VH-VL binders against Mitochondrial distribution and morphology protein 38 (MDM38). Designs and how they scored, part 6

Target 1, 223 residues: Mitochondrial distribution and morphology protein 38 (MDM38), of Saccharomyces cerevisiae (q08179r182to404)
Amino acid sequence: KLIEIRKKTSEFLHETLEESNLITYNTIENAEKKQKFLNFFRKLYSAKEGKIMTFQHDEISAIAQMFKNDSVLDNLSRPQLAAMSKFMSLRPFGNDNMLRYQIRSKLKDIMNDDKTIDYEGVESLSQEELYQACVSRGMKAYGVSKEDLVDNLKVWLELRLRQKIPSVLMVLSSTFTFGGLPKENYSKAFSPLAEKKETKSKYDDLLDLYYDGILQVLSSIPD

## First folded at step 1 (VH-VL)

Design N10 (framework fv_necitumumab)
Fold by ESMFold2-Fast, scan of step 1:
Order: structure tokens, then C-alpha cells, then sequence
Structure N10 (fold): chain C 223 residues (1-223), chain A 125 residues (1-125), chain B 107 residues (1-107)
């Protein structure tokens, strides 16, 4: 039931995300960051128009760090908030502010849990604890090996705690693992970061997958 | 087979508190899949949503009534209740309790799939 | 608050005729629109949810259509038991609001 709920909510979010203005240019703090933001989105829009472009992990992280959970949640519509709530295994409830509070509270719980797991080490978790940690973060967990669950959680912690990617963008990027790439928003010239090379580690493959997901979320922002 | 039944005084004096209870049978209020609502209908008029409650006690009220309305749940009795403070003749209505179902593409609010039979409350001296 | 407007207020028809009832929202409610039937002395009964999905036990002669701000309930061939008051209701945003109702009466 969870897999079907996540798939349906992911598809809905992918179809509607481009209707949302996840950040406004004027909220960016200084001229250097504003210029970096503009340069990134010029590159992204060039990719959407058919030019083949590649994106480095540090470029994606630098731009993603400019987003704030509250700003993103403020720009999601009520149906999108309800879909995100359901994706996170919450029962959507109440007015827009109550939904935002519910999601915000859940994201804060996950962030506090992230710090605890990182401090103690991912390897300290039991099989059941690993499974629940991955499920609560929107990851595919059913039928996934313990080694893969460990790698998934390590990638999540790297992006959240060291790369400082906002929790809301991490959750939105996770929806791409269930709904696939959005058909209407997908560009043939958009070069994926995930490359199937025989010499890459599984951790590196997952890292590329998550960065690709973040890039897909960012690519949904209107010009 | 889910059934809802309203109960409470049919006559309330102006300025007093209107208190109603809805008893649910054939299904559990403690289910996370449902919301529980009160809707009223003044004689000869249309329907007005009052508010709803989740089994955890979380509520959402119609802003026009929010200052006077309180809802509560008693999961041990499979009941939820409505209180309307400082009533006037304008609060005279048939009061319905209803269940909101869980639907995939819901906005976070739900249509009402099961209703109680309604109870008439008259506000009169 | 989203205002729901139903038209006509009264619809006078004979059994066997097609009934078309309109509901208009003051702003978009997407597909979060339900239709209810109410007979005198009874609670409303859910007919249609999500604009076009028929509720459990509702006869095929009832159908709903529309999205955004304009919605229609159609009864393809009126049965005697279909003469009642019909209400539309939006659940796209709080507060939940109902239309003023359309009364279907025998001609």
C-alpha cells in the first residue's frame, strides 16, 4: 500500500511541481550568491532548450543550499502539501498552515535523527532500525539488502549534514525514485549525473542518483 | 456497515452552550484513515460545515464559528462531540455528524460518505 | 471562502426526462467537488466525489463532470425517487462550503 501511495503522490508532485515558485531570486542574501544562482539557471534553461550540459555535484549543492524549507513549503499548493504529507507517511490534516506545520515537524524529527545516527555511525543500527530509517526518509527499502540500506543512509547523511542540502529538497528528490522522471519536464539534452560505469562503487552510484534527483527538482523551477 | 448517531438536548436557551455527541458503530474512530465532522442546516436553508476532528484530537474549524466551537474525541467510547458557546436563535438547526473518507487525490479535506440522521436543536427562551 | 453557486434553484421535470444541474465555484477547486442528494427529513447522501466518481451504491444514471470552477451533475433519466434537493460541496480548501441547492420537483 505504501509503495502505491508513494508512486501516486510522486507522479502528482512531478506533474505539478513546475507550477510552484520554490524560491524567489530577491530572497538570496548577497550579490555574489545572486549571480551564482542566475548563472546556474541560465545553464539549466539552456539544457531545457536542447543544449547538452553537464552539472557537477558541487554546483548543484551550492545552489540547493540557497533554498530554505519554509520558503519551499510556502510555495507549494495545498494539493502538493497533501501529496508530500502522504509520501512521508503522514495523514494530511487541517488548513494550509497546519499541513506546513505537520511537514515541518516531521522534517525536524528526521534532521535530529540524522545527527544522532551520524554521531553513532550507520553501522550501529540493527537491520530493523536501518529499514525504518530508510522508509521514514522516503527511500526504497522493501526487498533492499542491508548493505544497500547502509549505503542509502550514508548518502543521505552526506547530503544533509555535510553538503547542507535542505530536508525538503531531499524529500522531493526521493519522489523521483518512485515516480520515475517526469515526462512533461524531461529534456533529452538534460545530461544525467548517474553513469553506469563498471568501475564506480555502489555508494558513488547512489550519490549520483540523489544529485540527479535534486537537479530534477531544481529544473522544475519556471524561468 | 458504519453508522453515526447524534444525541443531546433538543432545546437550548440563548447565551448557553449547545452540546452534542456522535456515537460511531460498525467502525473505529481510532482509525487514521478518517476524519469526523459536524455539519448543520437551519430550517429551510442550506448546509454549513462546522469543523472536523482527527482521532488524535487535532481539529479544524470554520472561521465563522471558530471563536465559539470546540470539538473533542473519546476513543474509548467511540464518540466525538461538539460544543457551541453563547448560542442565539441563529444557531437553531438540524445538526449532523459525518465521516470524511480517505481519498488518494484529496486536498487534505474529504467528502462525507456516512452521515448521522441529524438532530434538531432549537435555541429558544 | 469559496462561494458555491447552484443553478437553477428549482428544476421542474417529468419522470424519464434528463436533468442537468450546475454548480459554479468562485475560484478553482480543481476536482475536489462532491454532489449530495437530500430528501425531506433525511440526511444528505453522497452521490459523486472528485467531480466525476460515483459513490458506492449510486445508480449509473447519475454522472458528474467538470473541473476548476464549473461542474455539472447529470441524471440521464429521472426515476420517481430522484425528486429531491441536490447540493454541491467543495473540499479543495477550508472552510468547506456547500452550494445553495437545486430542488428537482415533479412537473
Amino acid sequence: as target 1 above (223 residues)
Amino acid sequence: QVQLQESGPGLVKPSQTLSLTCTVSGGSISSGDYYWSWIRQPPGKGLEWIGYIYYSGSTDYNPSLKSRVTMSVDTSKNQFSLKVNSVTAADTAVYYCARGGDYYDSSGYYPFDYWGQGTLVTVSS
Amino acid sequence: EIVMTQSPATLSLSPGERATLSCRASQSVSSYLAWYQQKPGQAPRLLIYDASNRATGIPARFSGSGSGTDFTLTISSLEPEDFAVYYCQQYGSSPLTFGGGTKAEIK
Scores: ipSAE 0.005, ipTM 0.532, lowest interface PAE 10.4, mean pLDDT 82

Design N2 (from N1 with heavy chain D100G F103I W104L S105T Y108S, light chain G92N S93N S94W; framework fv_necitumumab)
Fold by ESMFold2-Fast, scan of step 1:
Structure N2 (fold): chain C 223 residues (1-223), chain A 122 residues (1-122), chain B 107 residues (1-107)
Amino acid sequence: as target 1 above (223 residues)
Amino acid sequence: QVQLQESGPGLVKPSQTLSLTCTVSGGSISSGDYYWSWIRQPPGKGLEWIGYIYYSGSTDYNPSLKSRVTMSVDTSKNQFSLKVNSVTAADTAVYYCARGYDILTGYSFDYWGQGTLVTVSS
Amino acid sequence: EIVMTQSPATLSLSPGERATLSCRASQSVSSYLAWYQQKPGQAPRLLIYDASNRATGIPARFSGSGSGTDFTLTISSLEPEDFAVYYCQQYNNWPLTFGGGTKAEIK
């Protein structure tokens, strides 16, 4: 049931994200950051036109850090807010402000939980606690081994707490796990990491997967 | 299989309150997935959206009617209702209740009641 | 509010012919547009949502296209049961607004 709901809401979000102004370069206050933003999206546009481009983890993080949860939520449409709410296992209801409050409250709970888990250590969680932590963050958890759940949660904490990726972008990135692959001609333009990836550790593979998801969300921003 | 059915008086006198109820069967109104709406159609004219309500009671109304319209929901009876105050001949129309499924079909309406004609006449 | 204009008001065609119905918005509604079919004495029936997606159970002969301000509903080959009034509806902006309708009638 949850898998089906997440698949449906993910597909909807992927199709509609391009119509949202998640950030504008005019709101970036620092000239250096503004230049990095413009260069990054120029690079994405080049990839979309068929040029082979390589994206480094640190450059993806630098751009993702420019987004704020509240700003992203303010720029999502009502249907997108409802889809995101359902993906996060919330029951959407009410007007736009109530939907944003629901999501904002859930994201705040997750952010506080992230700090607590990091402080106590991922390995300190019970099997049930570990399962619930992964499910609440949009991860596949049913039928996943304890070791894999631990690795997934560790990657989430690395991106959230050390790379400072906004939780809203992390959740949107997770939708690519359930929504299936984007349309073929669109997806091939901007995931050079997957094409050039060598076999590494499982943790490194998960890290690459999460960065690819973030890159796909960023690629949904219109010209 | 979801079904919606309108009920209420077919004749209302000018200046009085028009009151209609929509009964939902084959599905629960207590789901946050749906917007429940009223749409009307004067004889020989087009469609006019009146307003929507969520199971939580949150409403939004067409600004052209906002001063005269109230919607309510009764989750225990699986019903939602419309009241239009101070009616005139211009309120004579077929009134439809409808379901919107915003996550999958946007704010389009995938299920409709059969409609009920309300005539405002002395 | 966004004004939706449908043309023509009446479309006279024979069964088997292709029907093309137009809907124009007073300002951009992106792709957030639906089409409905209404037969005399019946409630409207959802045909198309998000400009081009067919609703469940709708025959393949119905297709929608367009974005921004200009939208088209096409019926590739009219069946006798397709002679009805068709309405477009935008849901990009509040309040939700419908077009004035196009009546498809037999020649």
Scores: ipSAE 0.000, ipTM 0.432, lowest interface PAE 17.9, mean pLDDT 80

Design N3 (from N1 with heavy chain D100E Y101G D102Y F103Y W104D G106S Y107G F109L; framework fv_necitumumab)
Fold by ESMFold2-Fast, scan of step 1:
Structure N3 (fold): chain C 223 residues (1-223), chain A 122 residues (1-122), chain B 107 residues (1-107)
Amino acid sequence: as target 1 above (223 residues)
Amino acid sequence: QVQLQESGPGLVKPSQTLSLTCTVSGGSISSGDYYWSWIRQPPGKGLEWIGYIYYSGSTDYNPSLKSRVTMSVDTSKNQFSLKVNSVTAADTAVYYCAREGYYDSSGYLDYWGQGTLVTVSS
Amino acid sequence: EIVMTQSPATLSLSPGERATLSCRASQSVSSYLAWYQQKPGQAPRLLIYDASNRATGIPARFSGSGSGTDFTLTISSLEPEDFAVYYCQQYGSSPLTFGGGTKAEIK
C-alpha cells in the first residue's frame, strides 16, 4: 500500500510542479547569485527544448542551495501539500497552513535523524533501522540489500549535510524514484558527464541518480 | 541585530477590538526567511501562542482564539499586526511579538519584543 | 493540541548548585523543543532550540537533552542571574504550546 500511494502522489507532484513557483527570483540575495540562477535555468530550458546540455554536480548543488524549505512549501498548493504529506507517510489534515506545518515538522524529524545517523555512522544501524530510515526518506526499501540501503543513506547524507541541499528538494527528488516517466526528450537532452565505464561504485551510481532527481525537480519550475 | 517593538493601547473596554502592531528593525519581513508570531501572558500565568503570519499574508491561529483573531502584515513598513475581537477580562495579558526560527527550523521564537500590557476593563 | 508538563513547579537551590528541569510532551515532538528563560518584567529569552542546540550568546552552563516526549534543561552551576522562570515549548505540531513553567528561586 505504501508503494502504491508513493507512485500516485509522485505522479501528481511531477504533473503539477510546473504550476508552482518554488522560488521567487527576487528573494535571491545578490546580483552574482541571481545571474548564476538565471544562467542555470536558461541552460535547463534549452535542454527541455531539445538542445544537448551537460550538468555538473556542483552546478546543480549551487542552484539547489538557493531554495528554502519554508519558501518552497508556501508556494505549493493544498493538493500538492496533501500529496507530499501522503508521500511522507503522514495523514493530511486541516487547512494548507496546518499541512505546511505538518510537512515542516516531518522534514525537521528527517534532518535531526540525518545528524544522528551521521554521528553514529550509517553502518552501525540495524537492518530494521536502515529500512525505516530509507522508507522515511522516500527510498525504495522492499527487496533491497542491507548494503544498498547503507549506500542510499550515505548518498542522502552527502547531499543533505555536505552539499546543503534543502530537505524539501531532497524529498521531492525522491518522488522520481516512484513517479512516472520524465517529459518527452527531457532525459535525452541531459546526461551526467561521468564516463559510464568509470562509474565503479554503487555509491557513485546512486549519487548520479539523486542529482538527476534534483535536476528533474528543478526542470519542473516554470520560467 | 534584530529588534521587535509592540505598540498599541494599554486599556481596552470589554466587547471592543484589541489592536496591536509590531515594528521590526534590523531584519526584513519581506525576505521570507521567518514566520512572525504573537504570544500572550496573563498576569502571573504562563505563555499562550496566538498565531503566526508569513510575509505572503499566510496565517495560522491557535484554535482556541481562531474565531476572534486576525493578523496582517505590512512589508513596506516592516510591521505586522494583531486584532482580537470581542475582548473580555480573560484577554488581559502582556502581549509579545516574536520571530519564529528560520527556514529549516521554524517554530522556536528567537527574538521577542519587550511586551505590552493590555488591560481589559471598563 | 500537545500538552506540555513541566516539573517541578518550583526549584529552590543555592548559587553554584546544579539545576535539572524536566519537560514532558503528551505525544512525541521528536526534537522540536525550545527552552526559554523569563525574568520578572521581561520578555522570555531563547536558551535552547531543537532540544539541545544553545542559542546565540547563551552561556555553556546551559544544556538541553532529550527527544520524543521527555526533555531536560540542565544548568551545570547556577549563577545569581539564573534565578528566573523557565518554559519549554514544542513546535512539532500546531498550535505551538508551552509548559506551565518552572520557577528557580534562591533557597
Scores: ipSAE 0.000, ipTM 0.446, lowest interface PAE 14.3, mean pLDDT 80

Design N5 (framework fv_necitumumab)
Fold by ESMFold2-Fast, scan of step 1:
Structure N5 (fold): chain C 223 residues (1-223), chain A 121 residues (1-121), chain B 107 residues (1-107)
Amino acid sequence: as target 1 above (223 residues)
Amino acid sequence: QVQLQESGPGLVKPSQTLSLTCTVSGGSISSGDYYWSWIRQPPGKGLEWIGYIYYSGSTDYNPSLKSRVTMSVDTSKNQFSLKVNSVTAADTAVYYCARDLYSSGWYEDYWGQGTLVTVSS
Amino acid sequence: EIVMTQSPATLSLSPGERATLSCRASQSVSSYLAWYQQKPGQAPRLLIYDASNRATGIPARFSGSGSGTDFTLTISSLEPEDFAVYYCQQYGSSPLTFGGGTKAEIK
C-alpha cells in the first residue's frame, strides 16, 4: 500500500537526513543571510541540548527560502533520493542524476498544479480531486475528512505560493507531518502561535504543524 | 478485483497510427497510487516495455520508441491509451496494458489479457 | 539501456527436480529486479519483486536471490504447472528492460 511505503520512506528519511549537507554555509552569498542562518541554527542546537526555544513562522520561512530544489537534491544520497521518489509515488530508477530528474519533473508538475488550484480555489475541487491533490503532495489522505483535506491543501498553497518555501523542503516536511506527533527536541522548538490555542481554527493548527515539519527538516541538517 | 482490458483495431496498415485503449475496472486510475504501462511482445519473441503514464498525464517512454509513441489518460472513463505512429511490420505484436508493479509497494501486479495487432497491407 | 541476459535459454527437467534460472544485468540494478512466468496464450504473471520478495499467491517453492548484476530464480521442486517461460525484468533504470527468457520444458 501507499501508506506503508510512506511510513517506511518517512522513517528512513528521518533517520538519514542528518547525514546530508542540504546547504553549505559558504554557499550563502549574502553576509546578512549568513548571519541569519548561523543565528537560526545556533538556536536549533540550543533546543536540541534541552532548552525550550520559540521560533516565529517568518523566521522559519526566511531560512527555508535560502534553500533551492537543485541544491537540496544534489546533496541527497542515492538511497535518500530513492526514498523521496518512493514517497512521491514515483518509480525510482537509474543513477543519481536520473533520480534527481525524476523528482524534479514531479515537483514541476506539482508546482504547476498548485498555481491552477490556487487560481480556481481549493473549494472548487470535488472530494476525489481533493484526495488526489493531497496524496500527490505527500499528505495523509486515507480516512481524512473533506474539510481536513481542504485545510491541508490550503496550508500547502500558503507555504508554497505565498511563503515561497521550496517544493523539495515541502515534500521532506510532509514526511514529518505524515508521521504525526513531532519527535523529541523538535517539539520543543515551536512557534509562538502553537502556544496560543485559545480560539484558533483547524487551519491555524495545521499551519503550525507544517511549520513544525519544516523546522524538523531544518533541525536534521548537520553542524 | 482489478481488471485491465485492451481494445483497438487488430489490423493496422504500414505507415499508419496504431491506437489502443486500456479500460480499468475495480480500481481507479485517478487515485495516484499507481503507474500504468504498455508492454508488447512480437510473436515468438520476448517482452518489450513501451512506457508508463501517471494519472496526471506524466509519461516516460522507451527511448527506442519515444519519437513514435504517445500515451494519454482519461480519468473520467478510467482509461489510458497508446498511440504508435508510422507503424511497420516490426510493430506486429501482442500489446499488454499493466498496472506497474512498483509504485505503492502493494504487489498485486495486474496485466490485461493482451491484444494482437498485426501490421500488414 | 541496461541489457538483461538470461541463461540457459532452455532448461529441460523432470517434475520434482530443482530448477535454477540465471539473470545478469549489464550494469547494476541494485535490487530492482522482478521475475515473471508466462504460459502460452497468457499474460505474464509476477512471481518475485525486489529480487527476493514473493508476490501474493506465489507458492513457497519459488525463491529469488541476488543483487547488483547477478540474479537467480530457484524452483525447489518442479510441479507440472511450472513448465513455462520465465522472464527477468529490471526497473532500476529507464528504459525498463526484460531478459530474453528461459523456457522450462519437460525432458
Scores: ipSAE 0.000, ipTM 0.422, lowest interface PAE 17.4, mean pLDDT 79

Design N6 (framework fv_necitumumab)
Fold by ESMFold2-Fast, scan of step 1:
Structure N6 (fold): chain C 223 residues (1-223), chain A 123 residues (1-123), chain B 107 residues (1-107)
Amino acid sequence: as target 1 above (223 residues)
Amino acid sequence: QVQLQESGPGLVKPSQTLSLTCTVSGGSISSGDYYWSWIRQPPGKGLEWIGYIYYSGSTDYNPSLKSRVTMSVDTSKNQFSLKVNSVTAADTAVYYCARGEYDYVWGSYFDYWGQGTLVTVSS
Amino acid sequence: EIVMTQSPATLSLSPGERATLSCRASQSVSSYLAWYQQKPGQAPRLLIYDASNRATGIPARFSGSGSGTDFTLTISSLEPEDFAVYYCQQYDNLPLTFGGGTKAEIK
């Protein structure tokens, strides 16, 4: 079963991602970006120590944008690459470079599909096309209403195409939303402000969920 | 080269817990490239897969045994262990530990096996 | 669970003869099928994985073929050391399952 494969691979990635340096401070291009990176991870460290910290969407996006797909994949271990491949419904095989190529090819297919769907409009998709698009992006789709699938895909496109979040981080964040949150709830550092808003739409709730997932991935980076 | 060695009591009383340990030499159990499994064989019969554990502690068990089986891993000792509770005469078997490849979706073939340890369940 | 059925249960042959052992799965296992050799008092030894790939150190006389539900292990010319029990195993899905075995015995 796909659901069981995704749960298992998500749990593995959650446990091991902290062992990977997905980006290093010294590879960041300019002084302002470096300082933002340091300040963000200082806040994450404080949140992990139990202090209540608030993370804004634009703050999370600014940091996530500093990552490159190839750099992330280069820093994942063979077991992590295999787990990511299994999560994406690929059969992992070959050496590390073959695994990275398989993942890159799949991500490229999704990126091209993202542009096409965005251009034609999410509402242009048939019921089956919508379901497959969500499944291909690591979303929970079984038992989800058509309206919720549409909202999920719209949030994905907003983050990918407008907020320029790298595809690899989007897929890794999906493992957190699919497999459940880690024992320590890092999303609580972000949630307090959002939880006080009483007039949020379903779209806004999903947007918060996806940003929480991205925050979980970022909080897994050892720094 | 990689070697696996089972250890534990050769005789267990009915209703008690069977506890076995596998010690890995010549390779690290902290490798993400492998699953670590237990397989048993009743005297004169075929092979039955019990379950596997990954170095992170993640496990999958044969559904026929899931309610009675627990596996654990101790990376500091390069060991992984099996516990089977509420044993009966049907649990009398040679117990093997074995290494499998992580590259497959659900599980794998086994490239290295321990020599096996006979466990007899009797009063 | 996927049930693996091996035939024949016993194969009586002389050294130098060709041996053909069958393994059938109750549903498709693609090519995720391995073969093991077991001698009395010993652990199983991996012979073939992914239906047709010989494991390291396994003599060329051993070959595997098949896909889906029907698989064959062939020993082109039996050596005295090849008289043993042979098991197939699928790893397409959980639980991992083994066949009942085929005993190759000397005539």
Scores: ipSAE 0.000, ipTM 0.437, lowest interface PAE 15.0, mean pLDDT 81

Design N7 (framework fv_necitumumab)
Fold by ESMFold2-Fast, scan of step 1:
Structure N7 (fold): chain C 223 residues (1-223), chain A 121 residues (1-121), chain B 107 residues (1-107)
Amino acid sequence: as target 1 above (223 residues)
Amino acid sequence: QVQLQESGPGLVKPSQTLSLTCTVSGGSISSGDYYWSWIRQPPGKGLEWIGYIYYSGSTDYNPSLKSRVTMSVDTSKNQFSLKVNSVTAADTAVYYCARDDYGDYEAFDIWGQGTLVTVSS
Amino acid sequence: EIVMTQSPATLSLSPGERATLSCRASQSVSSYLAWYQQKPGQAPRLLIYDASNRATGIPARFSGSGSGTDFTLTISSLEPEDFAVYYCQQYYSTPLTFGGGTKAEIK
């Protein structure tokens, strides 16, 4: 079963992601961006140590944009690459470079599909097309209403195409929907204001969940 | 097979607007797979990226040219265009249109043949 | 902006020899680097993308290597048609930037 496979691979990735350097400090392009990166992770590591901190969506997006798909994939171990491959419904085989090729190829297919769906409009998709689109992006889709599938896909497209979040971080974020309970230190890092809850739509709730997932991925980077 | 072809005046007077069009054939410009760029090369010098446009109309420009440059896309004609305002002799160059074909990888896999634009009175 | 520096400016070799062309970035560009070949009067032609992947139709004698700031284009055995100008280009961040070029010429 796909759900069982995704649960097991998600649990493995969550437990092992902290062993990986998803970005090298020296790959960040200029001094201003390096300082912004350092300030963000200083804040994030303070939150992991028990300090209560609030993260804004634009703050998270600015940092996530500094990551490149290949840089992240280059820093994942072979077992992590195999788990990610299985999560994406691929058959893992070969050496590290072959696994990276498989994942890179699948991510490119999803990226191209994202652009096509965005152009035609999410509402233009049939129920079956919506289901397959959500499944291929690592979303929970079984037993999910058409309206919820539409909202999930719209949130994905907003983050991927307009916020320029790398596809690899989006997929890793999706693993937190399949058996990851937020770590206690992570739950302290993201606290929305009470007044925002009164005006939140279901779309806004999904957007928050994706940003939470991105924070979980970022919080796994060693300090 | 996809081909790109530049068109526009080969001679532009100083202070006028340089206007070029790139026609895409053998493939659709309204495909979400690609970004469409303009790149120029002054005679005897290297390559300079001007900017790119996505089929939705979203653009990104080289900061050195941003105040003078506008790109547009016409999906019905399968074309995208470049305008450079207030030209000087420094804008004399061969202008290429090109396609970025690797999604997030952004290498230029197809180029037009180039069109020489001379800025002279 | 990321500055790309190519060396040497001119490389004089004979057909059949091995050519090694260098490209350095002022900051890390990871593997987001392409190589282009340009012959007089022609548009550039994509040779290598993602630092080491050969583009469609490019002969096996062309290979790319490197990551971060230091990159190399190697032509294992020069053919007469390989004498041209070669440019490297980063696409790690905008503005996209090209090196100054290396001209491969016959001795």
Scores: ipSAE 0.000, ipTM 0.423, lowest interface PAE 16.7, mean pLDDT 80

Design O1 (framework fv_ozuriftamab)
Fold by ESMFold2-Fast, scan of step 1:
Structure O1 (fold): chain C 223 residues (1-223), chain A 120 residues (1-120), chain B 106 residues (1-106)
Amino acid sequence: as target 1 above (223 residues)
Amino acid sequence: EVQLVQSGAEVKKPGESLRISCKGSGYSFTSYWMHWVRQAPGQGLEWMGGIYPGDSDTGYNQKFKGRVTISADKSISTAYLQWSSLKASDTAMYYCARHYDFWSGYFDYWGQGTLVTVSS
Amino acid sequence: AIQLTQSPSSLSASVGDRVTITCSATSSVSYMHWYLQKPGQSPQLLIYLGSNRASGVPDRFSGSGSGTDFTLKISRVEAEDVGVYYCMQALQTPYTFGQGTKVEIK
């Protein structure tokens, strides 16, 4: 059941994110950051119009860091908040403010858990603990090997703790990455520049998948 | 390049307070745990505790819990180890080390150490 | 707490010798990390996650093992390899180190 719920809520969020303005330009305080923001979205909108554009991971991270959880949640509609709540395995209840509180509380729990796992080491988790950690973060976990669960959690921690990606964007990007490895029909215009390696690990594939998911969330922002 | 630079050697008497520091540079200070490891004269390494500077969350070895305080000032990328009342048994070399724990918690960079001598 | 015991506590080797140091844990750990502390210096990372060499560490160093028994090997010891070697587990707090193995070069 969880897989069906996540698939349906992901599809709904993908279809409706374009209706939400997740950030306002005048909220960005620093002139250099404003210029980076404008340049990034010009590049992104060019990609959406069919031009082949390559994105670096550090470009995506720099822009994603400008978003704030509260601002994003304030700009989501009630149906979108309900869908996000269901995706996170919460039982949605009440009005918009109650849903925002529920999601904010869950994100705070996950953020605290992120630090604890990072402190103890991902490999310290039992099979059941790994499974639960991945499930709670919106990852596909049923039928996934222990090694893949470890890689998924390591990528999440890299993005959350080291790249400082806001947790709300991580959850929204998870809806785009829920299906696993990126598909061939994913526009190359939206894909970040892949590091050239003799052997590309599962970790590297997942890292690219999450950055692609973040790009998809960012690309949903109206002009 | 990643560097951890620690404060200079200290000579103290029992009962005195002390705070030593570890300044991180060349990386995102708030994204990695910073840990403290002690080495008593002629002895091996002993983990004391650590801090996640992003939110000041701390973890302690129970042996040192309540005897030392670990803190950080993210505005100057500096972690601290503090004693309210030193004992002769606190005489040791103190190292700070960066914890890269999404790879099972190894210490990838170490400070040069701060020698603390407590004697009457 | 997981206790780590190293063997031997000390050894003396000639340049070119193969050196083997073992680390035994009181309970299973997924990975072992190894550090070298040269005389008068801070510890430095040699091996992480059981078998991965840290940046700048020569390929003569290797790590292996699983469960409770882990090994650090130096295929051809050199004069600059003098120091005390420590294993470390970070599977659970408190993080613990072995007692150290002193390596002297003749």
Scores: ipSAE 0.000, ipTM 0.500, lowest interface PAE 15.4, mean pLDDT 81

